# Ledger of designs, part 493: VH-VL binders against q9umr5

Target 1, 268 residues: q9umr5
Amino acid sequence: SYKPVIVVHGLFDSSYSFRHLLEYINETHPGTVVTVLDLFDGRESLRPLWEQVQGFREAVVPIMAKAPQGVHLICYSQGGLVCRALLSVMDDHNVDSFISLSSPQMGQYGDTDYLKWLFPTSMRSNLYRICYSPWGQEFSICNYWHDPHHDDLYLNASSFLALINGERDHPNATVWRKNFLRVGHLVLIGGPDDGVITPWQSSFFGFYDANETVLEMEEQLVYLRDSFGLKTLLARGAIVRCPMAGISHTAWHSNRTLYETCIEPWLS
Below, E stands for the ipSAE of ESMFold2; O stands for the ipSAE of OpenDDE; V2 stands for 0.75 times the mean of E and O plus 0.25 times the DockQ between their complexes.

## First folded at step 24 (VH-VL)

Design xk1 (framework fv_acimtamig; at its last look DockQ between E and O 0.93; V2 from the best seeds 0.90)
Fold by OpenDDE, look of step 24:
Formats: sequence, C-alpha cells, structure tokens
Structure xk1 (fold): chain C 268 residues (1-268), chain A 123 residues (1-123), chain B 106 residues (1-106)
Amino acid sequence: as target 1 above (268 residues)
Amino acid sequence: QVQLVQSGAEVKKPGESLKVSCKASGYTFTSYYMHWVRQAPGQGLEWMGIINPAGGDTDYAQKFQGRVTMTRDTSTSTVYMELSSLRSEDTAVYYCARVAVPFSDYDWGFDYWGQGTLVTVSS
Amino acid sequence: SYVLTQPSSVSVAPGQTATISCGGHNIGDKEVHWYQQRPGQSPVLVIYEDSNRPSGIPERFSGSNSGNTATLTISGTQAMDEADYYCQVWDSRTYVFGGGTKLTVL
C-alpha cells in the first residue's frame, strides 16, 4: 500500500486548491489516503506562521501515528515553510518525502500582485519598515520577508525564517537541525516562470545577495554552515531538485506534467 | 480601471453550442481566477465554473459537467465559456466574474463582473 | 446540496432601514458575500466576507452573519437602492447563491 499523503496549502488557499492534485494522486496511486489539511484558509493564512505550525502539528500528529511506515508531505508555497518548520520542531515525525512545491524556502523579496493587494501603498524596497516591525511580524507574509538590502533588520526582526534557517542563534537550533534531518528526501520544486516566488530560486534555497545577484544554495551561509542540515542532506543524496519552466505559481498543483515529473516519483 | 467586456448576444437552436468571450483589462489577467455565472430570465444567479487564467485549469459545477468548457487566451487576456447540447433552459444572461483576491481560488467574492451576454435558445 | 434561503421581496419606505436575510445551515461558519443587481445591470459586490464593504459602496450598507442567518442591512434606504440582492457562499466545491430578494422602495 502507498504511504499516506498530507497536503499543506499556501497563502490565501484552502483544500479546494488541491482538487486537481487529488485527482492525479487517485488516478496514479489508487488507494492512497490523501489528507488535505483545511486549516488557516483564506484570510486566516495571514496569521503568524508559528501559530500555523502549531495548528498543523496538531493535525498531522494523529495521521503520523496511524502510519508507522511513514508519510509524505506535499507543501505548497507558504505551506512549504510551514512544513519545514513543522519538521524542525517535531522530534518524532516520520516523513519520508517532504515535497516543497514552489515555496519561498529562502524567503521572499518581490513586487507581486500579492504585495500590491496586501500593501497597496508599499513597494518591496520599503516593505522592511512594515515587516520588520513587531506588528508586521504578526502577518505570515512578513515572517519570511527577506530584504537583501536590510540584512541587519532581517536577522534581528525576523521571528520565523531567520530562526528556522539558523541564521540567528537560538537555543533550539541544534535540536531543530536534528529533527529536520529525520526527513527521508527533500524534494524542491520550482521554476523561472513562477511569477510570484521572488527570486524563483528561493524554492531551491537560492537568494539575492546585497547586489540582488542570485546565489545558489551551495553559496548560502545556511548551507555552508549547515545551520539546519542542508549540507548534510545534500551529502547523503537526500535533496532532489526539480526545476520546471512554463509553470505559473497557481499552476504547480494543477499541472499533470509537473505532477508526473516532480511529485509522483516520490509518492511510491 | 478593471473592465470585463463580453461578446454580444446570440441566438441558438437546441443541440447547438454557444461560446461567450470575456476580455479582461486594467489588471494582470493571469493573476486572478475567473468565474462564469448565468441567470435565466426572471431567475437568480447560478454558478457554472471557475478557470485559472494562468494555468488554464478549470472546475465546473456538476450540473454542467460534460457540456461546459472554459478556456483562456493569455495573449488577448480573454476567457471563453462554451456550452454544448443547448436546451431551451439554457436561455440566460451569462456573466464572467473575477475573484477579488489575486492568485487564489478561495471564495473571496466576485468584485468585477462583465456586462453579461444574452443567449437565447429557441427552435 | 447546500441551500441559501432569501425572502422573495422586501419593501421599505425611503429613509427607513431595509433588512434582507439569508438563511443557511450553520451559515455563520461560512463567509457570506452580497450582490446588488439593478434592473438590466450586472451584479455588484456590496458586502464581502460577512461585513466588509468594497470601495465605493456607501456606508449605509452593512452585513452580519451568525448562526443560521446572514443579514444585509441598508440604513437610510434610497430610491437607487431598489434592486435584487443575492447572498452567496462556498460549499463543497460549489458556489451557492441565494434565490434573491427584490427590494422595493415605496
């Protein structure tokens, strides 16, 4: 039998967003128990990510307990960060494949229609004034806002991304790394035509330097220092990178070719 | 300013197909999901389906499954709704309507509507 | 299937308060949107997510939602408010509209 699949949605999404993914899984892996967690839907997805992590943790614990052979996680967009944090704080998770589906794993720094809708009077260059304030950090989008021009503010004010990345020292860094390394495979999915994740390489732990030059995962301090286990995972062959062009952000979970190429191989 | 401009009225016979277009302007076409809603004369609003202009993926109301096809042309920022095997009961004004929040198929309400397209099905 | 129930018609004198109800099982747990449709025109969103007004909608429009009933309230009703009003929710992959209420301003 196939291992259960747990799906975590992204910003402004719900379980409805994965209607096509469910169809794909049912067709190709019949009998798979798929649970799309319908938590923090819509506007509620703006709540602090640590709150979301706690909520999703409560939901996945019973599922994992019933699946001693392990489970697969498919986590989309913002959900990918939630899942990474989830795997970091859980010392007893049994996740075989963690599929990060177009997630801003290394943060977000872009002018998108999301930003225009949320902050109509702000550009990405000025968003640090909001996001790195105490009240800004009460919004999920600010929890992974990564301004390359204000690294000091990011490192000191980011209450989520900087911590799960181990970029800021904290007493749980070693334990979180140990927990995250329990994952069997980390499957990173994204692409240049995403249009939302900025830069798109963030889905592969790439990101801007101070000159907005995109550096690869292997050039990042979090990798070089192995702060949360990326270097270790790569060394043991546990990281899979699946880039795909021609896919918009809202289509990653609703594209059959993408599913067959990047997701399906890790559900068996 | 956001505008949704639909194609003109049509007269059809039973068994034929209708195809209504909805041209979007004033915003990023691929960033917002689009719905189709119809209204029979003197009746209420009825949801037909949703399309993602970015990926082209769709979801239809069960009532219209097998008969309705929604498509989009990103080059012209236009969404299409085709309904086949027309019946007299398909006589209605058909509306395209935009989801209020970008990159989301969640129920945020429909903030902009086309002017409507009257399709009359009669023998 | 989920059903939304609206009164077929409501009448109000100018300047008075009009109240339009939308009934649904545990509708208070859903997000309700309201649309105004004047004769021969397209629907217009007047309330979203139970109680929020879109830009350009007069303050006399308000909404609430609890239990099994959502309510659209129009204070100081004007002649221009005469229209059909529809409530709308999402349920089990379906977008559901109420039957509509014709508001007549006497």
Scores: ipSAE 0.929, ipTM 0.960, lowest interface PAE 0.5, mean pLDDT 97
Fold by ESMFold2, look of step 24:
Structure xk1 (fold): chain C 268 residues (1-268), chain A 123 residues (1-123), chain B 106 residues (1-106)
Amino acid sequence: as target 1 above (268 residues)
Amino acid sequence: QVQLVQSGAEVKKPGESLKVSCKASGYTFTSYYMHWVRQAPGQGLEWMGIINPAGGDTDYAQKFQGRVTMTRDTSTSTVYMELSSLRSEDTAVYYCARVAVPFSDYDWGFDYWGQGTLVTVSS
Amino acid sequence: SYVLTQPSSVSVAPGQTATISCGGHNIGDKEVHWYQQRPGQSPVLVIYEDSNRPSGIPERFSGSNSGNTATLTISGTQAMDEADYYCQVWDSRTYVFGGGTKLTVL
């Protein structure tokens, strides 16, 4: 029988967004228990990410407890950051595959329709003025805003991303790393035609340097310092990279070829 | 300015099919989900389904499953709704409608509507 | 399936407050949207998520939602407010609309 699957949605989404993904899982892995968490839906997805992590943690505990053989996580966009934080804060998680579906794992620095809708007078070059304030950090999108031209402000102001990436010292760093390293596989999915995640390589722990040149995961300080376990996971052969071109941000969970290539093999 | 412009009124016979177009302008077409809603004369509103213009994926109301098909053409920023095996009770004004929030299929309400397309089904 | 119940009509004098109810089982747990439809026109969103006004909707429009009833309130009702009003929710993968209420301004 197949391990249960837990799905976590992204910004402005709900469980409804995964209707096609659920169909694909049912067709290829019949009998799989899939739970799409219906928390922080729609506007509530703007609540601080630590608040969301707490709520999702409470929801996944009973599911994991009933599945001693382990579970899989499929976490989309903003939801991938929620899930990575879950893996760090949960002493008792039993996640085998963590499938990160086009998530801004190293942050976001893009002029997107989200930005235009939320902050119509701002651009990526000046959003740091809002996001790197205490008020701005009360919004989830600012919790992973990562301006490569204001790295000192990012490192000081980020209440979420700089902490879970181990880019700022904190008392839980050793415990979070230990917890994260219990994951069986980290499956990274994303692609150049996403149109929202900027740079798209953030889905693979890549990101801009100060000149907006993308450095790959293995060139990042968080990898080199192994601050939360990426280097250790890669050395174990536990990181899977599955890039795919031609997929727009809202189509990752509704593309059958993407599912069959990047997701299905990891739903043991 | 956001605008949704639909194709013109049609008269159909039972058993035929209809295809209504909805051309979007004034925003990024692929960033916003599109819905179809119909209204029989003198009656209320009835949801028919949703399409993601970015990927083309759809979900249809149970009542129309098997008779409705929604498609899009990203090069012309146009969504299409086809309804087959028409009956007299399919006489209605058909609307395309958009939600205000990009990249979301959540229920935000429909903030922009097309002008409507009257389809009359009679023998 | 989920049902929304509205009165068929409501009549008010100009300047009075109109209230339009939308009944549903535990509707207070749902987000309610309201649309105005003038004769021969497309619906217009006037309230979303229970109580929020889109840009351009007058302050005299307000909404509330608790228990089994959502309410659209129009204070200082004007002749131009004469229209059909529909409530709407999402339930079980479908959009559900109320039957509509004709507001008459006498």
Scores: ipSAE 0.845, ipTM 0.923, lowest interface PAE 0.9, mean pLDDT 94
ESMFold2 (binder alone), look of step 24: mean pLDDT 93; pTM 0.939

Design xk2 (framework fv_acimtamig; at its last look DockQ between E and O 0.94; V2 from the best seeds 0.90)
Fold by OpenDDE, look of step 24:
Structure xk2 (fold): chain C 268 residues (1-268), chain A 123 residues (1-123), chain B 106 residues (1-106)
Amino acid sequence: as target 1 above (268 residues)
Amino acid sequence: QVQLVQSGAEVKKPGESLKVSCKASGYTFTSYYMHWVRQAPGQGLEWMGIINPAGGDTDYAQKFQGRVTMTRDTSTSTVYMELSSLRSEDTAVYYCARVAVPYSDYDWGFDYWGQGTLVTVSS
Amino acid sequence: SYVLTQPSSVSVAPGQTATISCGGHNIGDKEVHWYQQRPGQSPVLVIYEDSNRPSGIPERFSGSNSGNTATLTISGTQAMDEADYYCQVWDSRTYVFGGGTKLTVL
């Protein structure tokens, strides 16, 4: 039998957003128990990510308990960060494949229609004034806002991304690393035509330097220091990178070719 | 300014197909989901389906499954709705309507509507 | 299937308060949107997510939602407010509209 699949949605999404993915899984892996978690939907997805992590944790624990052979996680966009944090704080998770589906794993720094809608008077260059304030960190988007031009503010004010990345020292860093390393495979999915994740390489733990030059995962300090286990995972062959062009951000979970190429192989 | 401009009125016979267009302007076309809603004369609003202009994926109301096809042309920022095997009951004004929040197919409400396209189905 | 129930018609004198109800099972747990449709025109979103007004919508429009009833309230009703009003929710992969209420300003 197939291992259960747990799906975590992104910003402004719901379980409805994964209607096509569910169909793909049912067609190709009949009998798979798929749970699309319907938590923090819509506007509620703006709540602090640690709050979301706690909520999703409560939901996945019973599922994992019923699946002693393990489960697969498919986590989309903002959900990918939620899942990474979830796997970091859980010392008893049994996740076989963690599929990060177009997630800003190394943060977000781009002008998107999200920002235009949420902060109509702000550009990415000025968003640090909001996101790195105490009240800004009460919004999920700000929890993974990564301004390459204000690194000090990011490191000191980011209450989520900087912590799960181990970029800021904290007493749980070692334990979180140990917990995250329990994952069987980390499947990173994204692409250059995403249009939302900025830079798109963030889905593969790449990101801007101070000159907005994109550096790869292996060039990142979090990798070099193995702060949360990326270097260790790569060394043991546990990281899978699946880039795909021609896919917009809202289509990653609703593209059959992408599913067959990047997702399906890891559901067996 | 956001505008949704639909194609003109049509007269059809039973068994034929209709195809209504909705041209979007004033915003990023691929960033917002689009709905189709119809209204029979003197009747209420009826949801037909949703399309993602970015990926082209769709979801249709069960009532129209097998008869409705929604497509988009990103080069012209236009969404299309085709309804086949027309019946007299398909006589209605058809509307395209935009989801209020970008990159989301969640129920945020429809903040902009086309002017509507009257399609009359008669023998 | 989920059903939304609206009164067929409501009448008010100018300057008075109009109240339009939208009934649905546990509708208070859903997000309700309201649309105004004047004769011969397209629908216009007047309330979203139970009680929020889009830009350009007069403050006399307000909404609430609890239990089994959502309510659209128009204070100081004006002649231009004469229209059909529809409530709308999402349920089980379907977008559901109420039957509509014709508001007449006497």
Scores: ipSAE 0.932, ipTM 0.961, lowest interface PAE 0.5, mean pLDDT 97
Fold by ESMFold2, look of step 24:
Structure xk2 (fold): chain C 268 residues (1-268), chain A 123 residues (1-123), chain B 106 residues (1-106)
Amino acid sequence: as target 1 above (268 residues)
Amino acid sequence: QVQLVQSGAEVKKPGESLKVSCKASGYTFTSYYMHWVRQAPGQGLEWMGIINPAGGDTDYAQKFQGRVTMTRDTSTSTVYMELSSLRSEDTAVYYCARVAVPYSDYDWGFDYWGQGTLVTVSS
Amino acid sequence: SYVLTQPSSVSVAPGQTATISCGGHNIGDKEVHWYQQRPGQSPVLVIYEDSNRPSGIPERFSGSNSGNTATLTISGTQAMDEADYYCQVWDSRTYVFGGGTKLTVL
């Protein structure tokens, strides 16, 4: 039998967004219990990410308790940041595979239709003025906004990403790292044609330096310092990288080849 | 500035197929899901299905499953809806409709509609 | 399938308040959208997510939703408000419309 699968949606999504992914799992792994968490749907996905983490935590606890052999997480876009925070704050999680489906794991710095819709008078170069304020941090997209040209502001103002990355001091850093390291596998999925995640390498813990040159995961300070356990996980052979070209942001969960190549092998 | 322009009215016979086009302009076509809704003469609105122009994936209302096919052409920013095995009950105005929220298949309400395409099925 | 029930017609005098109901089982747990359709035209969204007005919709349009009833309210009703009005929800992978209410301004 297969381990239960928990799905966490992204910005402006609901459980409906994963209808095709559910079909793929049912066809290839019949009998798998899949729960797509229907929390913070639609407009509510803009709520602060810590609020979302708390709500999702409450929902996953009973599922994990009923599955002593472990569970898998499939977490899409913004949902991948929620899930990474869950892995850090839950001292009793039993996650085997954490599947991060095109998630902005090192943050976002893109002039996307999301930004134009949410902040029509702003662009990526000036959004830091809004996002790195207490008011801005009340919105989820600002919780992972990562302006490479205003690193001091990011490090001081970020209420979410800088904390879960271990880039800012906090009393739980050691415990969060320990908890994160209990995951069996970290499966990183994304690709150059995503069109939303900017840089797309953020899905693989890559990100811009101050010159907007993309540095890969192994070149990031959070990796080199092993701030939350990436270096340890990679050395353990627990990080799986599954890039795929030709997939737009909204198509990751509705592409059968992507599922069969990058997701299915990890749904033991 | 957002505009959805549909193909012209058609007259069909029972058993034939119809294919309506909806050309989008004024926004990034692949960022927004597209829906189809129809309205029989003197009747209310009826949802038919949704297509993701980015990947081409679809979901159809159960009533139309097996008879409806939605496709898109990203090079022309056009969505198509094809309905087969037509009956007189399929006489309706067919609308394409969009929501204002990018990258979302959530129900935000349909704030941009095409002008409608009247299809008459007569025998 | 989920069903939305609307009255077939509502009449109101100019300047008065019109109310159009949309009945559904536990509709208060759903997000309700309202559309105006003038003769020969495409529907126009006038209320979304129960009570929000899109840009360009006059303040005289308002909405509420609780229990088993959602309500569209038009205060200070004008002749140009004469149209068909539809409520709409999403339920169980289906977009469901009410049967429509013809508003007549006498």
Scores: ipSAE 0.844, ipTM 0.919, lowest interface PAE 0.8, mean pLDDT 94
ESMFold2 (binder alone), look of step 24: mean pLDDT 93; pTM 0.942

Design xk3 (framework fv_acimtamig; at its last look DockQ between E and O 0.95; V2 from the best seeds 0.90)
Fold by OpenDDE, look of step 24:
Structure xk3 (fold): chain C 268 residues (1-268), chain A 123 residues (1-123), chain B 106 residues (1-106)
Amino acid sequence: as target 1 above (268 residues)
Amino acid sequence: QVQLVQSGAEVKKPGESLKVSCKASGYTFTSYYMHWVRQAPGQGLEWMGIINPAGGDTDYAQKFQGRVTMTRDTSTSTVYMELSSLRSEDTAVYYCARVGVPFSDYPWGFDYWGQGTLVTVSS
Amino acid sequence: SYVLTQPSSVSVAPGQTATISCGGHNIGDKEVHWYQQRPGQSPVLVIYEDSNRPSGIPERFSGSNSGNTATLTISGTQAMDEADYYCQVWDSRTYVFGGGTKLTVL
């Protein structure tokens, strides 16, 4: 039998967002128990990510307990960060494949329609004034806002991304790394035509330097220092990168070709 | 300013198909999901389905499954709704309506509506 | 199927408060949207997520939702408020509309 699949949604989403993904899984892997977690839906997805991590943790623990052979995680967009944090804080998770589906794993820094809707009077260049304030960090989008021009503010004010990345020292860094390394495979999915994740390479742990030049995962300090285990995972062949062009952000979970190429191989 | 401009009124016979267009302007077309809603004369509103202009994926109300097809043309920022095997009961004003939140198919309110397209089905 | 129940009509004198109800089983657990439709016009969103007003909607429009009833309230009703009003919710992968309420300003 197939291992259970747990799905975590992104910003402003719900379980409904994965109706096509469910169809694909049912068709290609009949009998798979798929649980799309309907937590923090819609506007509630703006709540702090640590709060979301706690909520999702409570939901996945009983699922994992019923699946001693392991489970697969499919985590979309903002959900990918939630899942990474989840795997970092859980010392007893049994995740075989962690599929990060177009997630801003190294953060977000872009002028998107999300930003225009949430902060209509702000551009990415001045959003640091909001996001790196105490009240700004009460919003999920600010929890992974990564301004390359204000690295000091990011490192000191980011209450989520900087911590799970191990970019700021904290007492749980070693344990979180150990926990995250329990994952069997880390499957990173994203692409240049996403239109939301900025830069799109963030889905592969790439990101801007101070000149907004995109550097790859292997050039990032978190990799070089192996702060949360990326270098170790890569060394043991546990990281899979699946880039795909021609896919918009809202289509990653609703594209059959993408599913067959990047997701399905890891659901066995 | 956001505008949804629909195609003109049509007269159809039973068994034929209708195809209504909805041209969007004033915003990023691919960033917002689009719905179709119809209203029979003197009746209330009825949801038909949703389309993602970005990926083209759709979801239809059960009542119209097998008979409705929603498509989009990103080059012209236009969404289409085709309904086949028309019946007299399909006589209605058809509306396109935009979801109020970007990149989301969550059940938000519809913040902008087309002007409506009257389709009359009669023998 | 989920059903929303609205009164067929409500009448109010100018300047008075109009109240339109939308009944549904545990509707308080859902997010209710309200639309105004004047004769010969397209629907207009007047309340979203139970009690929020879109930009451009007068402050005299308000909404609430609890238990089995959502309510649209129009204070200081004006002649221009004469229209059909529809409530809307999401249920079981479908949008459900109320039957609509015709508001007449006497």
Scores: ipSAE 0.934, ipTM 0.961, lowest interface PAE 0.5, mean pLDDT 97
Fold by ESMFold2, look of step 24:
Structure xk3 (fold): chain C 268 residues (1-268), chain A 123 residues (1-123), chain B 106 residues (1-106)
Amino acid sequence: as target 1 above (268 residues)
Amino acid sequence: QVQLVQSGAEVKKPGESLKVSCKASGYTFTSYYMHWVRQAPGQGLEWMGIINPAGGDTDYAQKFQGRVTMTRDTSTSTVYMELSSLRSEDTAVYYCARVGVPFSDYPWGFDYWGQGTLVTVSS
Amino acid sequence: SYVLTQPSSVSVAPGQTATISCGGHNIGDKEVHWYQQRPGQSPVLVIYEDSNRPSGIPERFSGSNSGNTATLTISGTQAMDEADYYCQVWDSRTYVFGGGTKLTVL
């Protein structure tokens, strides 16, 4: 029988967003118990990511308890950051595949329609003034805003991303790394035509240097220092990269070819 | 300035199909889901379905399943709604409508509407 | 399927407060949107998510939602407020509209 699948949605989403993905799983893996967590829907997705992590943690505990053989996570966009934090804070999680579906794992630095909607007078070059303030950190999008030109402000002000990346010293860093390393596989999905995740390589733990040159995962300090276990996971052969061009941000969970190529093989 | 401009009024016979266009301007077309709503004479509003202009995926109200098809052309920023096997009760004003929240199919309110397209189906 | 019930008409004197009800089972658990439609025109969103006003909607428009009833309230009603008003919710993967209420200002 197939392991249960838990789906965590992104910004401004609900369980409705995954109706096509659910259909694909049912067709290829009949009998799989799939739960799309219906928490922090719509506007509630703007709440601080640590609040969302706590709520999702409470929801996944009973699901994991009923499946001692393990579960899979499919986590879309902002939801991929929630899921990575879950893997760090849960001492006894039993996640086999963590499938990160176009998630800004190293952060976001893009002039998007989300930014225009939330901060209509701001640009990516000046959003750090809002996001790296106590008020700004109360919004989820600011919890993973990563301005490569204000790295010291990011490292001091980030209440979420700098912590789960191990970029800022904190007392739980060793425990979180140990917990994260219990995952069976980390499956990274994304592509150059996403149009929202900026740089799109953030979905693969790549990100800008100070000149806005993209450094890939293996060139990042968090990888080189093995801050939360990426180097260890890669050495185990536990990291799978599945890039795909031609897919827009809202289409990752409704593209059959993407599902068959990048997701289906990992739903044992 | 967000603007949704629909094709002109049509007169149809029972059994034919209608196809209404909705051309978007003043915003990024692929960032916002598009809905279709109709209004029969002297009646209220009735939701028909939703299309994602980015990927082209759709979801239709159960009443219209099998009769409605929604498509888009990203190069012209245009959404189309086709309704087949017309009857006189399909006489209505057909509207395209957009939500104001990008990248979301969550059930928000519709902040922008097209001008409407009157389709008359006469016996 | 889910049903929203509105009165067919409401009459109010100029300057008076108009209230338009939208009844539905446990509607207080849903997010309610309201539209104004003048004759021959497209609907205009006047309240979203129970009580929020879009930019450009006068402060005299307000909304509430609890129990089995959502309410659109127009204080200081003006002649320009004469229109049909529709409530809307999402239920069971579909949008549902109320039947509409004609507001007359006498």
Scores: ipSAE 0.822, ipTM 0.911, lowest interface PAE 0.9, mean pLDDT 94
ESMFold2 (binder alone), look of step 24: mean pLDDT 92; pTM 0.937

